Miniprotein binders against a2bj90. Designs and how they scored, part 109

Target 1, 235 residues: a2bj90
Amino acid sequence: MSRSARRKTSALNTVLRVVEVFASIQGEGPFTGTYSVFVRLAGCNLRCPFCDTRYAWSLEAGKPLGVEELVEEIARYEPSLVVITGGEPLLQRHPLNSLVEGLESLGLRVQLETNGILPAPARDEQLWRVYHVVSPKDVPVRVPGAKLHPSWVDYARATGRAWFKFLVANEQHVREVAEYVAKLGIPRSRVYIMPLTPEKLDMKELLELHSRIASLAVKWRLNFSPRLHLLVQLP
Below, E stands for the ipSAE of ESMFold2; O stands for the ipSAE of OpenDDE; V2 stands for 0.75 times the mean of E and O plus 0.25 times the DockQ between their complexes.

## First folded at step 10 (miniprotein)

Design lq6 (at its last look DockQ between E and O 0.69; V2 from the best seeds 0.00; counts 0 for: SAP 70.118 > 70)
Fold by OpenDDE base, look of step 10:
Parts: structure tokens; C-alpha cells; sequence
Structure lq6 (fold): chain B 235 residues (1-235), chain A 108 residues (1-108)
């Protein structure tokens, strides 16, 4: 077999550890309201105390799926967006680039959710072409081991395809976010604040929290991200 | 430094190492053997530094995991030198698994 034939077969035989694939509405960030297929990858480099997807922290929580099979599965949903999420998707960066290549070949739009600890995509990666919502965990929530990799700021400036989504519970958190993004030179137009939701909020409490954080977003001239899926009771 | 600072440095170096492993795999996929070799050699140096930090932290378990990581990267270097991309992919997964075990230990 020629070196070219081996390259095609090796790209096709890349495997991801996938926790789940499902269709829903993107509930968060700049694509809120978009009919999306979610691909939740297994494994995370953080242990956030507020994580709602703790079941995805281990690689063993994911099943091995071939990229081709996964592309075909995603395509059957006819999504307006493919959202790659999980624990931390960039832990599976090599096969993830192959997945993105497959999805883009079908004309599908892709958005990555990442904690921003691993380096941003380089120009020679397929991931360079997709949208990214970076969720830093160093500010204001200060998860141990979390530090935003500076390359995400450079990527955002170079491409315009990155947004930064911060979890906030009060005005002090919003102030800390405003100071942090100013210090890093992140444009405010790329910044979203999102409610930090404790476990076991009822719908009334959830709505009140959304209202409070949205009002702070307006006051501080930042974008607001809902948790729309929680408000409309979708996955 | 404080134990907290050592763990922070350990994690930062781990992520830099993982990035070099990824860049090596990407270069190898493209047939750029020289770039692949450069990145895997850098990953190997970073894994040696991880082993040193683990020793300084006084954690026998972390040292064991860092040693396993270092030896796995050596095997991955040999796999690249042989052009065995299947084996290199298996070793990449073993590296990721080992990193996640390290994370579990740090957060325990």
C-alpha cells in the first residue's frame, strides 16, 4: 500500500472516546437557540465542584467511536451546528481534528466548548477554522489548576472565532471578570457572563438568578449567556 | 515554592507536554518526520522535568505516574522512529490516560 493510501486509512481509523451524542438546542453562548448535535467527549483535566457533567471526567465513561461512523451519526440529525463538548475535548485533540475535517467536508458548522487550559489551535490545524467558546475556570471561580492559556487571546484577535464565557454568581464576580478581560486585552464584545447555577435550584430560583445576572451584564456592558436548556427543560 | 505552586507548575508542564505530543502526531500524519522528532524530543524533556517536580513534591504516587509517563513517551519516540503510527496512537492514549490519573491524584 502506498504512503498516500496508509494516510487515508489512518485518518479514517481515528477513534474518539465519546460519552454521548444527542440533538438539542444550544443553550449557552453566542449560538444560543441553535438546533445542535452535541458530541460529549470523555476525559477532563479539571474537577470543578460545580460541574454538571461529572460522569464525563474519566476516559472510561466514553465509548470508542470511529470518526467516520460518528460523522455519519451526526449528519443524520441535519444539525444547524455541531457542538463538541465533554470534559475537555482538547485532550483528544488529534482525533478531534479528524472529526472536524469530516464534519466540515459535509458543510456542517462546528463549535468547540473548552476550558481554555490547553493551547489554542494553530493555523495548520482543522480546529483553526471552527468556532470556540472558551470557559476560563481561573476567574472568578478559581478552580485549582485552571489557568487560561494566553494563545486563546491571540487566536481570538487573529480569527474572530473565539468567545469567552465566565461563570458568575454575583456583582463581585462580574467585576473580577471585567478587570481580568481588561488586563488580558480581551474585547468586551467577546465576553459572556453566565449564571453559576448551584445544584437543586427550582425553576423560580433559576429564573431569578438569570434575571439578576442579566441585569449585571447590562450594567457592566457585557454579553449575557443564559442556560436556556435548563429554562426550557431540554438536555 | 509551596506545594500548591509545585502542583501548578506540574500541571502547566503537563499541558505543554501534551501539546508537543499532539504536534508530533500531526507532523507524523503529514509525513514531516523531522518536526515529529523535534516535538517528541521536547515532550520527553518535559516529562523528565515532571519527574523532577514529582520528586521535589515528595509524592511517591505522583513520581510513579510521572515515571510511567516518561517511559511511555520514550516508547512513542521509538514508534515514530520505526514509522509505526498505530503503536504511536496507542501510546498517545496511554499518555492521556496517565495524565488523567495524575489529575485524579492531584485533586484527591
Amino acid sequence: as target 1 above (235 residues)
Amino acid sequence: GSLKELFQEFQEITYEMLYHIYRAMLAAKRGDEETAKKHIEEALKLSEKLLEIARKAGSPELEKLARHLHETIKEMKEAFEKGDFERATELMWEIIETVLRIIDKIYS
Scores: ipSAE 0.861, ipTM 0.933, lowest interface PAE 0.6, mean pLDDT 93
Fold by ESMFold2, look of step 10:
Structure lq6 (fold): chain B 235 residues (1-235), chain A 108 residues (1-108)
Amino acid sequence: as target 1 above (235 residues)
Amino acid sequence: GSLKELFQEFQEITYEMLYHIYRAMLAAKRGDEETAKKHIEEALKLSEKLLEIARKAGSPELEKLARHLHETIKEMKEAFEKGDFERATELMWEIIETVLRIIDKIYS
């Protein structure tokens, strides 16, 4: 068999379905402000009414890309952080572990964004050493079927590499988040509240909402996450 | 017993089944045939339970999808027994696609 045929077969076995790859600033959570390359994987196991990336819900939105080629593309950006997002990236868990292996072999720092419905990484997975920002959708926004898998709390406690980010619109939502994280034993230092941004907000409305939610974060002794990329108009 | 509870149970079992598929794939890639076999057998049991729940919910569409999952997992088991990892990977993608069809139905 020729070298060309071998390479094509290898690429098929280590393929991800990728919607887009782009450089920007991480606008949310503990790594806010970091120069990042975003890898958006196709497919999502939720249909949240507030989703701002609905174009990534379908697996068909993703083009097949070989893991080795993707690692090389990412490395050319010289990122300070590689953010794996989607849809829900853990739907592609098998080739995702291969991508993480390749990125880590180059010394690239990786963060995964997940809705936390599928289990946290096991110790024998490459994903075990990746940073995770977990965005539960069962509280306060109550997306049906969006129950956080309990392994994420255990993982966060064991590794210190997971944070929990909640969309909130008002103080009642913040109260619900506070009760939820206390019940699950999630320490406040690992909790972020972030503005739930409706469609068609202008800049003035965005700033006002950020101010209100940030004030609530201080009042409730929780971390605040902006949506910085929206404020500075980056993708 | 409510329809809402049945859909929630269906989703939870679907995710558990999918997790076993990922564990089987990882084990097979590492040459751990015994562990891969155990996970495939668990995934098969869970797909049978999905069929039972779909019937209780009175959803012919979920029943068809659960049956497809079961058949696809059986094919994956044979692929593992033959050492055909490329085929197992193709079947994994079919399972993921079927899970997304289940999600579309549940949220419809």
Scores: ipSAE 0.898, ipTM 0.951, lowest interface PAE 0.6, mean pLDDT 91
ESMFold2 (binder alone), look of step 10: mean pLDDT 85; pTM 0.847

Design lq7 (at its last look DockQ between E and O 0.60; V2 from the best seeds 0.69)
Fold by OpenDDE base, look of step 10:
Structure lq7 (fold): chain B 235 residues (1-235), chain A 108 residues (1-108)
Amino acid sequence: as target 1 above (235 residues)
Amino acid sequence: GSLEELFEEFREITYEMLYHIYRAMQAAKRGDEETAKKHIEEALKLSEKLLEIARKAGSPELEKLARHLHETIKEMKEAFEKGDFERATELMWEIIQTVLRIIDKIYS
């Protein structure tokens, strides 16, 4: 009698602190325009002055949700991409690996948004297999406590599944980004510049800012990330 | 070093410690007790170093938080040794919350 190794389906009994789950269009980075479910996790290790999701800074802003329940909720939207964002998702790294395992088991594509302060995924993590958009906050915006962990550069080279998205307001910022990525040996093809949007821009000002930064992206031979969701008035 | 350099070192070690906590939890979930033990011991060592840095920085508040972090990691070690994964998970959340309080204090 062959003892069928019951694959202990590792019960996805891990809990995440989740602020919100919603469907929208990915407005930023390499997946811009993709119909996506967003999972915003609670807690952040930065206090960016320009943060539009300050309500997610505290862990207490999130509700405890089981990974299995969350996978089922996400799957009902039939997303083309699952975007895991928040404050800083990698603060919940352990249950996040379980979430990724569940989503990948359903054939769902996953993209992580991270500030790049915490170490990149290791080869034995489920997070190793997903896409990552790293948003450094040390250059050019110099948020206190922001420093890109070197392992993200290594991860990008090893996997080709990482991109780096920088917030910029002017040509000086774009120059600083160009110098920074050159120094770190990040391929320019993996670099996005995105408009740093102050609070309370009207649509005209927002469009003008996008136009200016896009022109700088072409001039400096960098990829451009819009803030498409703001332009089309989606979440 | 300058006070700023001490805070930078404190922050870097805090994140390294947190990474080892996550690796310990991951290893424990897989039943890799040896790897889990290795990572929790490294986290404990790093938390002790945080206490030393906080003392050098002359910040009673950071010292209090670093002490709480160190004691929580000791409890997490005991939870792993007992095979109490539920308790270890609770302690992980307490560690994360303590790290966030440290960050709030450093950048206030």
Scores: ipSAE 0.572, ipTM 0.830, lowest interface PAE 1.0, mean pLDDT 92
Fold by ESMFold2, look of step 10:
Structure lq7 (fold): chain B 235 residues (1-235), chain A 108 residues (1-108)
Amino acid sequence: as target 1 above (235 residues)
Amino acid sequence: GSLEELFEEFREITYEMLYHIYRAMQAAKRGDEETAKKHIEEALKLSEKLLEIARKAGSPELEKLARHLHETIKEMKEAFEKGDFERATELMWEIIQTVLRIIDKIYS
């Protein structure tokens, strides 16, 4: 193979299937309020009834985009945080590691959002150094096939770079989360509860739900995550 | 077991197989051909288990998808042996697409 042919095939080997790239505020979890660029990858291994991003479920929803081109696009926003989300971004694990390498080489801070079904990063992966917000879907919402891979708890303990975020609608859900995280040995300091929002809440109802779940977070000594982007009407 | 139990087992083995595919690609990228080969062999073994489960579930569609995974992984093994990383990447995307077809079927 000539050097030119190798460069062409290398460009093909560094492609991600990307649904959208946009700037906004991180509205959830430990980085709430941070000026961020969101990269939504195509494909998901779940079909959650409450999913807000169903348009990202199929791989065909994404356009092929070179990793180097994507890094340059992201950098032009001058983000404080790059949030890689999806669907389930770990379905594109191999080229995702290349994207992370490119972003880190520019000193950009990266956070991954994952449902935690695929294993946590290994030490030899670029993803090892990234922050992770893991949103298990087996408790309390009981999505079939959504079992959290046990490596995420080990990863969180070894690195301190993972947090666990749970959708809850009421106190019974919070009780179930508390029992689940205790059984798995996940420390409360790493646990967030977040409002499970029905598809059509008005702003008053949204605020009331936030107040109720925040009060439960205090009662149960868990961290609270808003859905801040919904409250301030950002994407 | 129940059909739900068969689907749960099918999903878990599919994810384990897929993880081995990613580990093989990572090893090949760093030039560790022996590790890449070991992961591909494990992925092949797991795809054979998927065929067995698809037959027990009585699903011709899952059986066809599992056969496609097995044949695609065999072709990926050949690509690694030839050092054809571009072909291996194309086959990885075919595997990912096939996994998503499996997911669509199981949740249908």
Scores: ipSAE 0.878, ipTM 0.944, lowest interface PAE 0.8, mean pLDDT 91
ESMFold2 (binder alone), look of step 10: mean pLDDT 83; pTM 0.819

Design lq8 (at its last look DockQ between E and O 0.70; V2 from the best seeds 0.00; counts 0 for: SAP 70.771 > 70)
Fold by ESMFold2, look of step 10:
Structure lq8 (fold): chain B 235 residues (1-235), chain A 108 residues (1-108)
Amino acid sequence: as target 1 above (235 residues)
Amino acid sequence: GSLEELFEEFQEITYEMLYHIYRAMQAAKRGDEETAKKHIEEALKLSEKLLEIARKAGSPELEKLARHLHETIKEMKEAFEKGDFKRAIELMWEIIETVLRIIDKIYS
């Protein structure tokens, strides 16, 4: 087959399982406040007790969408950032690399959200050039089997394109995060602490928790991440 | 090791196996047959280790899922040998689905 025919055949076989696509504001991490399109992929390799998106755990929660059609849909929003999230997006790593290729061909900036259990991108992947916000789940509220793959620290050092975000509820959690990142050699400038929000937290409690965690971030000289979308009531 | 240690090892090997599947798919897509073969052979070896760990853990359910992974990876090796990339993609999705069934079982 010619190169053109092989590309067409590959496009017909390139499908992602997608739970939802929507426009909103990136509410967490280093890109907080950016007008974004979120692509939530189905499937997760964890069952975190504090997960806000349990509806994305099953692969069957996602509809099959062709990568080309998805790129067109995303582009119509004219986003400043495309956030790929889930579940765990790296479970769909093969077609995900195809999606990233399509988005980059249009000059769109891409950020991936991952629990970091699967390895960091290799140099020959389109994901290599994407920004990554890595949320390890073995500290401080330990999820069994949630060990961060060590390649993420190496990737962050080599590329400067990864940040590490941790859910915390109190100072003991912050101590545990500080010990963890020091052991792994993750510089403080790459570390965000973010409020661990219970499912039924009201707005007053949410604001109080933000204030307490932000104060701890200053005390421990770590970056603070809000959950801005919760504060401003966006999806 | 303890049962907890066996389940943690099982999960880690599962993720390593899955990563090799993705690396094999990437290599095959660009026509790098030797790299694809190397990765699929590593994935097959890791699936055999999953069978061993499932038996040591005394989990018939994990053993059944590990056998399914092993057989599916063997079929993927054959698909790569035939140059049948469309079939390889179908088998990759079966592997992902089986991994998620393993996850459901482990956290049940």
Scores: ipSAE 0.888, ipTM 0.949, lowest interface PAE 0.7, mean pLDDT 91
Fold by OpenDDE base, look of step 10:
Structure lq8 (fold): chain B 235 residues (1-235), chain A 108 residues (1-108)
Amino acid sequence: as target 1 above (235 residues)
Amino acid sequence: GSLEELFEEFQEITYEMLYHIYRAMQAAKRGDEETAKKHIEEALKLSEKLLEIARKAGSPELEKLARHLHETIKEMKEAFEKGDFKRAIELMWEIIETVLRIIDKIYS
C-alpha cells in the first residue's frame, strides 16, 4: 500500500481578505497597456496622504475569499496578466504565495504591486517567480514609516523581475530619485518615474502633468510610467 | 534617541517580525517544523524588543498593543508546537490586525 499519495494538502485552502476583483488595463509601470485582472487585497502598513485607495487600508474592508475560488474567478476573465495590489499585498504573504501557486498552475502571468517595506521574496517562495513593481515611499515623498527593504535590490539583481516606480511632482523629485537609485545601485533601466497626481485634477491638468514628467524622464534618462487608467477613464 | 528614531526602530522591528511570522507559516505548511520553530522563536524575541521600545517611548497605548502582539505570538508558538495549523492561521491574522492598529496609532 504505497504511502506516496500524501495528497499535498492543496495550498489552495487558504483565505485572502479581498477588497475587489476587476478586469481593466494595467495603467502603470512596465506592463502598461496589458489587459489585466486586478486583485486588490485589504490592509496597508502605510497611510500615504496621496493614496487613491484609502478604503483598502483596513483588513475589514476586504471579504474573506478562498484561494481556490479566487483562482477560478480570475481565470474566467482570461487575463493577459494578474495584478496583485491593494493596500500592501505582502501583509497577506502566506495565502498570497498559495494564490500565486494556483495562478501559475494555470499558466497565468502574475505581477505584484508593493511599497517595498516588507522583505523581498525568498527563493523558496512562489512569489520569487512572479514580477514585482516596487513603489518606494521614502523617496522623494517621504511617507512616515516608509523605508525600502534592501532585499529588493538584491532580488532585482538576482532575478531581473523587479522594477522600481517612484512618484514625482517636479524636477527636484526626479533628481532625488536619480541620486537614491545611484546610491543603492539600482540599474536605471529598472527605474520608472510616475506623476504624483493630487486629487481633483481635470483632464487638461492631468495631461499637462504627464507631459512635464515624461519630459523629465527623457532628460534624466529614466523610464516613464503613465497613469494610463486615469487618462482613458478606466478603473 | 529621539522619539522619532524610536518609532522608526519600532516599525523596522515590526516588519522584520512579520516576515518571520510568514516564514514560520510557510515552513509549517511544508512540514519543516524545525524551520518553523526557529522563525517563530525569532518573531517572539522581536516582539519582546518591541515591548521594550514601546516602554522607552513612553506610550501606554503602544505598550498595550506591543504586549498584545507578544502574547499572540506566544499563542502562535503553542499552536505550532501542538500542530494546530488552523489556530496558527487565526493567530497570524490577529497579529496582522494588531500591527495595523499599531500603524494607525503611529499615524494619529
Scores: ipSAE 0.487, ipTM 0.793, lowest interface PAE 1.1, mean pLDDT 91
ESMFold2 (binder alone), look of step 10: mean pLDDT 81; pTM 0.797

Design lq9 (at its last look DockQ between E and O 0.72; V2 from the best seeds 0.00; counts 0 for: SAP 74.91 > 70)
Fold by ESMFold2, look of step 10:
Structure lq9 (fold): chain B 235 residues (1-235), chain A 108 residues (1-108)
Amino acid sequence: as target 1 above (235 residues)
Amino acid sequence: GSLEELFEEFNEITYEMLYHIYRAMLAAKRGDEETAKKHIEEALKLSEKLLEIARKAGSPELEKLARHLHETIKEMKEAFEKGDFKRAAELMWEIIETVLRIIDKIYS
């Protein structure tokens, strides 16, 4: 069977478990403010107490969608960025590589959001060429079972396509993040600190927390990530 | 060691096993049968370690899940040998579902 025919057959038989597809802005990290289509994949290998998307933890929360159908749906939004998130999207790594192939064939820019427990992309994967925002959950608020796979640091250095984003509530957390990234050799230019927001924080408290964490980012010479979608009340 | 140490080891081995499953699928998709076989064999070895740890932890439910992983990976190896990639994909999804059941049990 020819390489072209084999690829088409694989794409037709490749399915993702998808919780939701929607247009919004990217509210976090290096692509903050970008008109994006979000693809939330089902399943997560963590049970973070501060998770905003608990509804995506179960694989059963996702509907099976074919890769080609999903690519067509995404393309109709005319996004500036496709954000693949979840749960933990690398749990669906095999069909995810097929989705990335389809999106890149249309010239669409892709970003993955991951907790970094599964290894970084290998050079022979389609995922090698997309952008990654890695949110380790073993610092500062350590989630049981979370451990950043060391390949993410190597991947970031080799490609320049990964950034590390940490939820922080105070300066003690920022100090712990700074020590952690220094120990791992992650350059400050690749590090974002982002407000850890409780579920029922009012807007005044949300703004105050953003101000405090942004000031800490300047003090510690780290990048600041807002949670812009919360501030502007977008999904 | 402690049950906490056993669960930590169980988690790490589970993710390593799952990664080998993804590597086997990728290799098979590209017609690299030798690499696919090597990865599935590593996944089998790791699933045996999961069985051993589950027994040490004294968890019949984790042992059942680890046994299911092992048996499913054996079926996946056979599917690769037959070139039945549709079956291999079905078995990959069964492995992912079983891993998520393990995650639910560990954090319950």
Scores: ipSAE 0.864, ipTM 0.937, lowest interface PAE 0.8, mean pLDDT 90
Fold by OpenDDE base, look of step 10:
Structure lq9 (fold): chain B 235 residues (1-235), chain A 108 residues (1-108)
Amino acid sequence: as target 1 above (235 residues)
Amino acid sequence: GSLEELFEEFNEITYEMLYHIYRAMLAAKRGDEETAKKHIEEALKLSEKLLEIARKAGSPELEKLARHLHETIKEMKEAFEKGDFKRAAELMWEIIETVLRIIDKIYS
């Protein structure tokens, strides 16, 4: 076996801590409505009070899975998109690059969900080639310890493969997002606002909240992200 | 500084450190031992700063975790020097776990 073949096999033997793998519809961001396999990675560097996946905060919530096995599992679903999410996927950045390499070798499209605290992909990473939806937690909700790493703005400009998704509850939040993205020089065409959903909204309240935030998106000339999976009762 | 300013500084250093550890692993995988060494040495310096911040915060538990983090990065440096990439990968996980325990303690 050539040195190149041994390097590929060693990369595929890298382990990820995975909470769950499931097929659903992407409910959020630029890929809303896409049939997707979700890979939820364990461990998060934040403790957002509004987090709907608190069970993924600990690394112990995830099982160790080999990259090769995980690629085969994902491929069986014949997804239109692979969504890498979790707590914070970029905590597992080393094996995650190996996963992306495996998935791309099968011609699968990959989208990462990240809180944007860790640096954006560099050109020498497999992650450089995939799509990223960055969800900053410093504006407007101001989660302690959250700060968008500046390299995400540079990555977005260089590649066109990043979008920024902000959680908003009212017009004041939308204003703060508009000011923030203007200050950072993020193009408005790359900005999504999404409803901040409290726990225990009924369907009527959820629809009303979506309607209000969508109207604000139009008023402020920003893109709107639904919580489509909640509206259609999918995972 | 305020406790909030201290926490922001702690987080910035932590994430920079994690990035250097990742870059070290990436360089080592490529056989770029010099770049790997440079990044792990920077991560080690950053972990010393975290230990100083933890001491200033006056939390014995945070200081214990920050010390463990620093010693784990030293062991990771030695693993790179020996070419033991398997051990380095194990230590990377231990570093991440330790960072997450520190975060849990800060949010508690």
Scores: ipSAE 0.655, ipTM 0.846, lowest interface PAE 0.9, mean pLDDT 91
ESMFold2 (binder alone), look of step 10: mean pLDDT 84; pTM 0.840

